VH-VL binders against ADP-ribosylation factor GTPase-activating protein AGD1 (AGD1). Designs and how they scored, part 9

Target 1, 225 residues: ADP-ribosylation factor GTPase-activating protein AGD1 (AGD1), of Arabidopsis thaliana (Mouse-ear cress) (q9fit8r1to225)
Amino acid sequence: MHFAKLDDSPMFRQQMQSMEESAELLRLRCLRFYKGCRKYTEGLGEGYDADIGFVNALESFGGGHNDPVCVAFGGPVMTKFTIALREIGTYKEVLRSQVEHMLSDRLLQFVNGDVHEVKEARKRFDKATITYDQAREKYLSLRKSTRLDVAATIEEDLHSARTTFEQARFHLVSALSNAESKKRFEFLEAVSGTMDAHLRFFKQGYELLHQMEPFINQVLAYAHQ

## First folded at step 20 (VH-VL; from x5 with heavy chain S30T)

Design y3
Fold by ESMFold2 at other seeds, look of step 20:
Structure y3 (fold): chain C 225 residues (1-225), chain A 119 residues (1-119), chain B 112 residues (1-112)
Amino acid sequence: as target 1 above (225 residues)
Amino acid sequence: EVQLQESGPGLVKPSETLSLTCTVSGGSITDYYMHWIRQPPGKGLEWMGTIYTSGTTNYNTAVQSRVTISVDTSKNQFSLKLSSVTAADTAVYYCARHETDSSGAFDIWGQGTMVTVSS
Amino acid sequence: DIVMTQTPLSLSVTPGQPASISCRSSQSLLYRYGKTYLEWYLQKPGQSPQLLIYKVSNRFSGVPDRFSGSGSGTDFTLKISRVEAEDVGVYYCMQYIHLPYTFGQGTKLEIK
């Protein structure tokens, strides 16, 4: 994306306004998406807590009973099951953290940071425009009878106001360009990374449980005696 | 040198979508603002919308609910889609380019393409 | 919307004689820094419109010097000092300071 020319024309200002409106519309969608992401990651955290509770209950069933049949559940095979189930819970916590950092934090940065910077740059641009307009009016009102030192001061003030205006315009253009870049590239990467994090989570879970298959079969064969 | 050429179906049925393409030769569209203007037969000119170098747009409020202007930088083309057309949308459609403030708003025009909406 | 009103809507001119076309806007077209973004276009028979004058009085590249523009605020004039046969067509004024961009109704110029 680029600005073909940094002139202060009606079309240039209309372009800037169109970009500001586009950024605001995206901000509203990002805010709703952020709320969904936060609910999802909170759900993963609660799921982790539930996993730990389930494993603790299984350990107590296998190791806390004074009945001979229940004591057998506290043996080496039961320990392998509870260790595996705890590891699956930790995979879920890793997934929660990955979604938070890869997606949720980026959405919030756009809403609170990038779009806020556009609005602040607009305010500075508007103020610099007014100051430049005022300095220009004073310069255009100069007469040949104006004292030389007064005329020199007015000309210096015009130069300073122009410089400040041009800097503010550059900052607004930069803030708008940054917001446009974010919506085209960074969000796609964040969503794709979130999908990859889910793929890794399910692969790790499958591989761990697949290693448990001989022990699962061993317990099933023992239970069928 | 720089040439703008409109293309698309010359006949569109009512309620359907009018779709036109403007192909730019001899220059890049990403450096300049691009416009669509139409002229009903025997009538005056109506600006429909502008697409900026950023890819954002402004549309004439009279048509903004029905119009979409988009760009394909790989083909050096930009397009107009106007949905839910009626006989009132029968017009010659022009694409135009704005080069600089020292050259006016619409200083390069295509030849125009006639689109008839008839039932 | 800014309404652009042209007068006359048609005129016939003897070759070599002057012509004058008026354009009045419903709002001032004065923009920042003393600039006014009022333009004139000519559409010759069977052709696309072509830019004649931009920013009230600047002739576009290749436009003969017999064309001149003037005016301020809400009242603008296009003058042709000596009309020639190739000047026939419809003349439009246009503004783009305020969205939507709007054109006048057109003034048809004919040779008598």
Scores: ipSAE 0.601, ipTM 0.864, lowest interface PAE 1.4, mean pLDDT 87
Fold by ESMFold2, look of step 21:
Structure y3 (fold): chain C 225 residues (1-225), chain A 119 residues (1-119), chain B 112 residues (1-112)
Amino acid sequence: as target 1 above (225 residues)
Amino acid sequence: EVQLQESGPGLVKPSETLSLTCTVSGGSITDYYMHWIRQPPGKGLEWMGTIYTSGTTNYNTAVQSRVTISVDTSKNQFSLKLSSVTAADTAVYYCARHETDSSGAFDIWGQGTMVTVSS
Amino acid sequence: DIVMTQTPLSLSVTPGQPASISCRSSQSLLYRYGKTYLEWYLQKPGQSPQLLIYKVSNRFSGVPDRFSGSGSGTDFTLKISRVEAEDVGVYYCMQYIHLPYTFGQGTKLEIK
């Protein structure tokens, strides 16, 4: 509706160019954000691997062995601890997956889909503009002496070029409007999802270990002997 | 009967941020391009920037590192912030609107507000 | 940046006499579809600028027909066929087809 009040003026084209530049700058910021998030999620994956290694070492030290030291470390309380640590590792993998999903759907769609669509729509608009300009030049150069069939063809070409130009304009305006609206909504959803994923990770971890507090106290009391 | 009214402090200290508001009455700002233009005392006119209906902007390269133009549609206002001001920024500041798609760049002007940068 | 150069910088005319102001741009102001976006503004004493002429020769609403604009490419002229007392002020040409938008230096019109 906004674009319907302005014709193909210098200010209208300056607006379109400003929107394209804004989208490209945001694309670069999205790429930086994506790289940071990828490095973060790769770190979570490495941390998960280390967690499993730590739990495996605990289990190996305290397994069902008739050595009194091994029995103490492999008792029911220590088994509950190693089970809890494995479950926390599962929560970490869920967190990693949730952060990755937000990036693969929204950040990459903006970079690879929405901005690419703007660039393609711009190319089609530029080509349609040139074709329309050329058809207008031919029409304006018509003389009264021009044959009727040649003049009719030139007028038909002008109509066709105008239609193609109007379609290309509509598609470019639509692509730009889509990219602008996605800047706000896609980021809000990505940030909200990431915050919620972290909240749930820490809450689940806390609740799991908190339920173990009596068992932790039992182990500490035994160790004070 | 659209009217534009500039408002803001008339005196700003060097290195501070100049902040002005343009209030539009008798019409909407959401469907029109809005501009800031300034005029040093006794001198010519300088376009500062334009905010488009999309919310994106273009600024004069001479000030683009220091200028921000924004809109508040709930108050029917748009604003100018110019950071790190010096005495050279002393001027009358005008807001203006591009009214139609088939007329001039600055169809409607505000009254202007004088801003002096002095210690 | 496109530099807009006005001549003369000041002009003193007898009421009823014609006046002519020139504006030269450092680049062509020709745009698509054969259009040229060159504008003239008048700033009366103590007032904000007001639009007189757009697209070289179109008078803005309410502008008397004694004002006319002409020119093409880089050279433009504002003419006042019969200067009146209300025409006193500073006249500016302006372009907006290239960023940044730029004005001429101004031409002060006085009554002799």
Scores: ipSAE 0.609, ipTM 0.873, lowest interface PAE 1.3, mean pLDDT 86

## First folded at step 21 (VH-VL; from u6 with heavy chain G104E)

Design z4
Fold by ESMFold2 at other seeds, look of step 23:
Structure z4 (fold): chain C 225 residues (1-225), chain A 119 residues (1-119), chain B 112 residues (1-112)
Amino acid sequence: as target 1 above (225 residues)
Amino acid sequence: EVQLQESGPGLVKPSETLSLTCTVSGGSISDYYIHWIRQPPGKGLEWMGTIYTSGTTNYNTAVQSRVTISVDTSKNQFSLKLSSVTAADTAVYYCARHETDSSEAFDIWGQGTMVTVSS
Amino acid sequence: DIVMTQTPLSLSVTPGQPASISCRSSQSLLYRYGKTYLEWYLQKPGQSPQLLIYKVSNRFSGVPDRFSGSGSGTDFTLKISRVEAEDVGVYYCMQYIHLPYTFGQGTKLEIK
């Protein structure tokens, strides 16, 4: 890792603490952003429901058998309009799903996964630090009169505690680096992907309605008689 | 040979923001913590803050509400901004390097740049 | 804040004679693993500070062996065994085990 050769110095620990504080501040902003994103995607779902209701009402208005207005609005061109409007509704559901997957899920993964792993790695590091300190104290308290088998056990425990401590330190550094990398790259990609999803949604809607233009003109021409 | 060079305006009006840069030459900033230290005329040294290789910072509590330190990796430059300045902020401003995995805190210093705050 | 107190604040020394500067911290600078992160800096007239001693007693690269640092806990000393004309300037001790990093007030060394 980037920090693998850095001694356990005051500046090293001060850097780690600064990174933990930065990750926590970003976690809070991610939670707020997640709430805004969820409200937006729920609005898209409500909009879809309203689209279907509108199309159903339009179909029903044109459905009577004995009324000239109902016959005109129930004709083949009217069916094309209601089909097109229903398809636009499905594009809205696709957009809702894409925003949820690309943005909402990633925000929540950062909060519940990446920052949580930083906190767990910190706990493991603190625990390993205490164990290492205790093993060092036992080793430093050895006297020349201490039995050789007892001294050998204390020395072995010290080596084991040091190894566990260095592993925990590496894991904490790795968790912090992962969280930092995600705030630099993953969120930019997620927001940009969300914008691209909106571009595709409007493009599909435009192309569908553009295909309806001949039928729109046909109905307008008939209505002008 | 690594060198640090501070630059910025020598005169700043009260209540405005002073803005300094520290340009690193002859080395890669990816291995350096950069510190800002100031020295009022005839006075001692005051550490203002540090930016780490992660891009995160720690600031002296005496100035933390007014100071920001940042990095532009494309320019090998670090920046210090100090808002709402008064005459008490008149000082020589230094940047200093700590190389990661070293035992020395500030082994390389810039030459310093004098900033005077006055109307 | 850890307050670093230097004595004396000013020294006037005949060339070739020894000099001694004391630095006291308001709390222990002993860190983990028996390490102490106290440094000494020299600021020559018109220059930026330069590192002399790190971790109490280690001379920085290029620093003459007439400079030595010692001490533990809260009491630290910089000694110059034989002062030379180039040693003129202000000496600062500094700690960085606790934020904010703090310097002593400085000790001005001058030649008689």
Scores: ipSAE 0.638, ipTM 0.883, lowest interface PAE 1.5, mean pLDDT 88
Fold by ESMFold2, look of step 23:
Structure z4 (fold): chain C 225 residues (1-225), chain A 119 residues (1-119), chain B 112 residues (1-112)
Amino acid sequence: as target 1 above (225 residues)
Amino acid sequence: EVQLQESGPGLVKPSETLSLTCTVSGGSISDYYIHWIRQPPGKGLEWMGTIYTSGTTNYNTAVQSRVTISVDTSKNQFSLKLSSVTAADTAVYYCARHETDSSEAFDIWGQGTMVTVSS
Amino acid sequence: DIVMTQTPLSLSVTPGQPASISCRSSQSLLYRYGKTYLEWYLQKPGQSPQLLIYKVSNRFSGVPDRFSGSGSGTDFTLKISRVEAEDVGVYYCMQYIHLPYTFGQGTKLEIK
């Protein structure tokens, strides 16, 4: 995103205002999306905790006893099942972490960081504008009869106010350009990465469970005896 | 030399969406602010909205709930969409460039395209 | 909204004679740094508007020097020192200092 010209014209200020309004509207959408992402990752974390609890219960049912049911559930094939189920839980935690890092954290940075910086830069720009306007008014009010020391002070104040104004203008333009760039580039990357994380999760889960099929068949054959 | 050319259907039914394009030739679309201005038959000019080089917009409050201005940089085109049209939207529609470098003026206008809204 | 009021709304002029068109805004058009963003356009029959004057008094490239603009604050004037046949059409003033941008009603110039 860029500005065609930095001169302080009506159209320049109107463009800045339009970009500030766009950033605020996007902030609201990002906040809503962030809350949805947080709920989703919390659900994955709770699902992981439940997976571990389920596997622990299965292990304790099959472990440490001599009766036929405990021996069957504690045998080598059943141990492979519990190990596989624990590993699927690990894949779920990887997915949760990836969604949080790739999407949730970036949404929050936009809301709390980038848009906040735009608002602070606007405040500095407004203050610098008022100071510069006042310094220009004093300068234009100078008369031939004005004391030399007073005139020199007014000219120095004008120079300082102009410099501060130009710096504030640059900072606001930079903050707005950064927010506009994130509007497309960072969010597209984040959503695409989140989709890939889901693809990897399901692929890993499928491959692991597919390897368990012969052991499933062994247990079924044993149960029919 | 930059030129602007509007195009779109000349007849639109009430309640439908009017859709126009403004094609830029002889220059880069990213260098200019583009404005849409309309002129009802026998009446004056009405500014509808502006799209800036940032891709953000400002719209006339009279139409802001119905208007969308957008850009397609790959086609060097700007678009105007006006939803829920009525006979009051019958007008010649112009796109115009605001030059940001020297004059800071609306120096180039398209030829205009007439859009009639009728049953 | 800034209302732009043009007078007269219609003007008939003998070729070679001067013409003057007034444009009055409902608010001052003075912007920061002493600038005023007031433009004048000519719309010939069947054509789109074309820029004549920008920032009150600057002639756009290719505009004959018989056109001049003046004014400040709320009162602006377009003058044609000697009207020619090619000057026929509707003249508009416009401001874009404040949203929404607004145009005058137009002044139709005809040859007697």
Scores: ipSAE 0.621, ipTM 0.863, lowest interface PAE 1.6, mean pLDDT 88

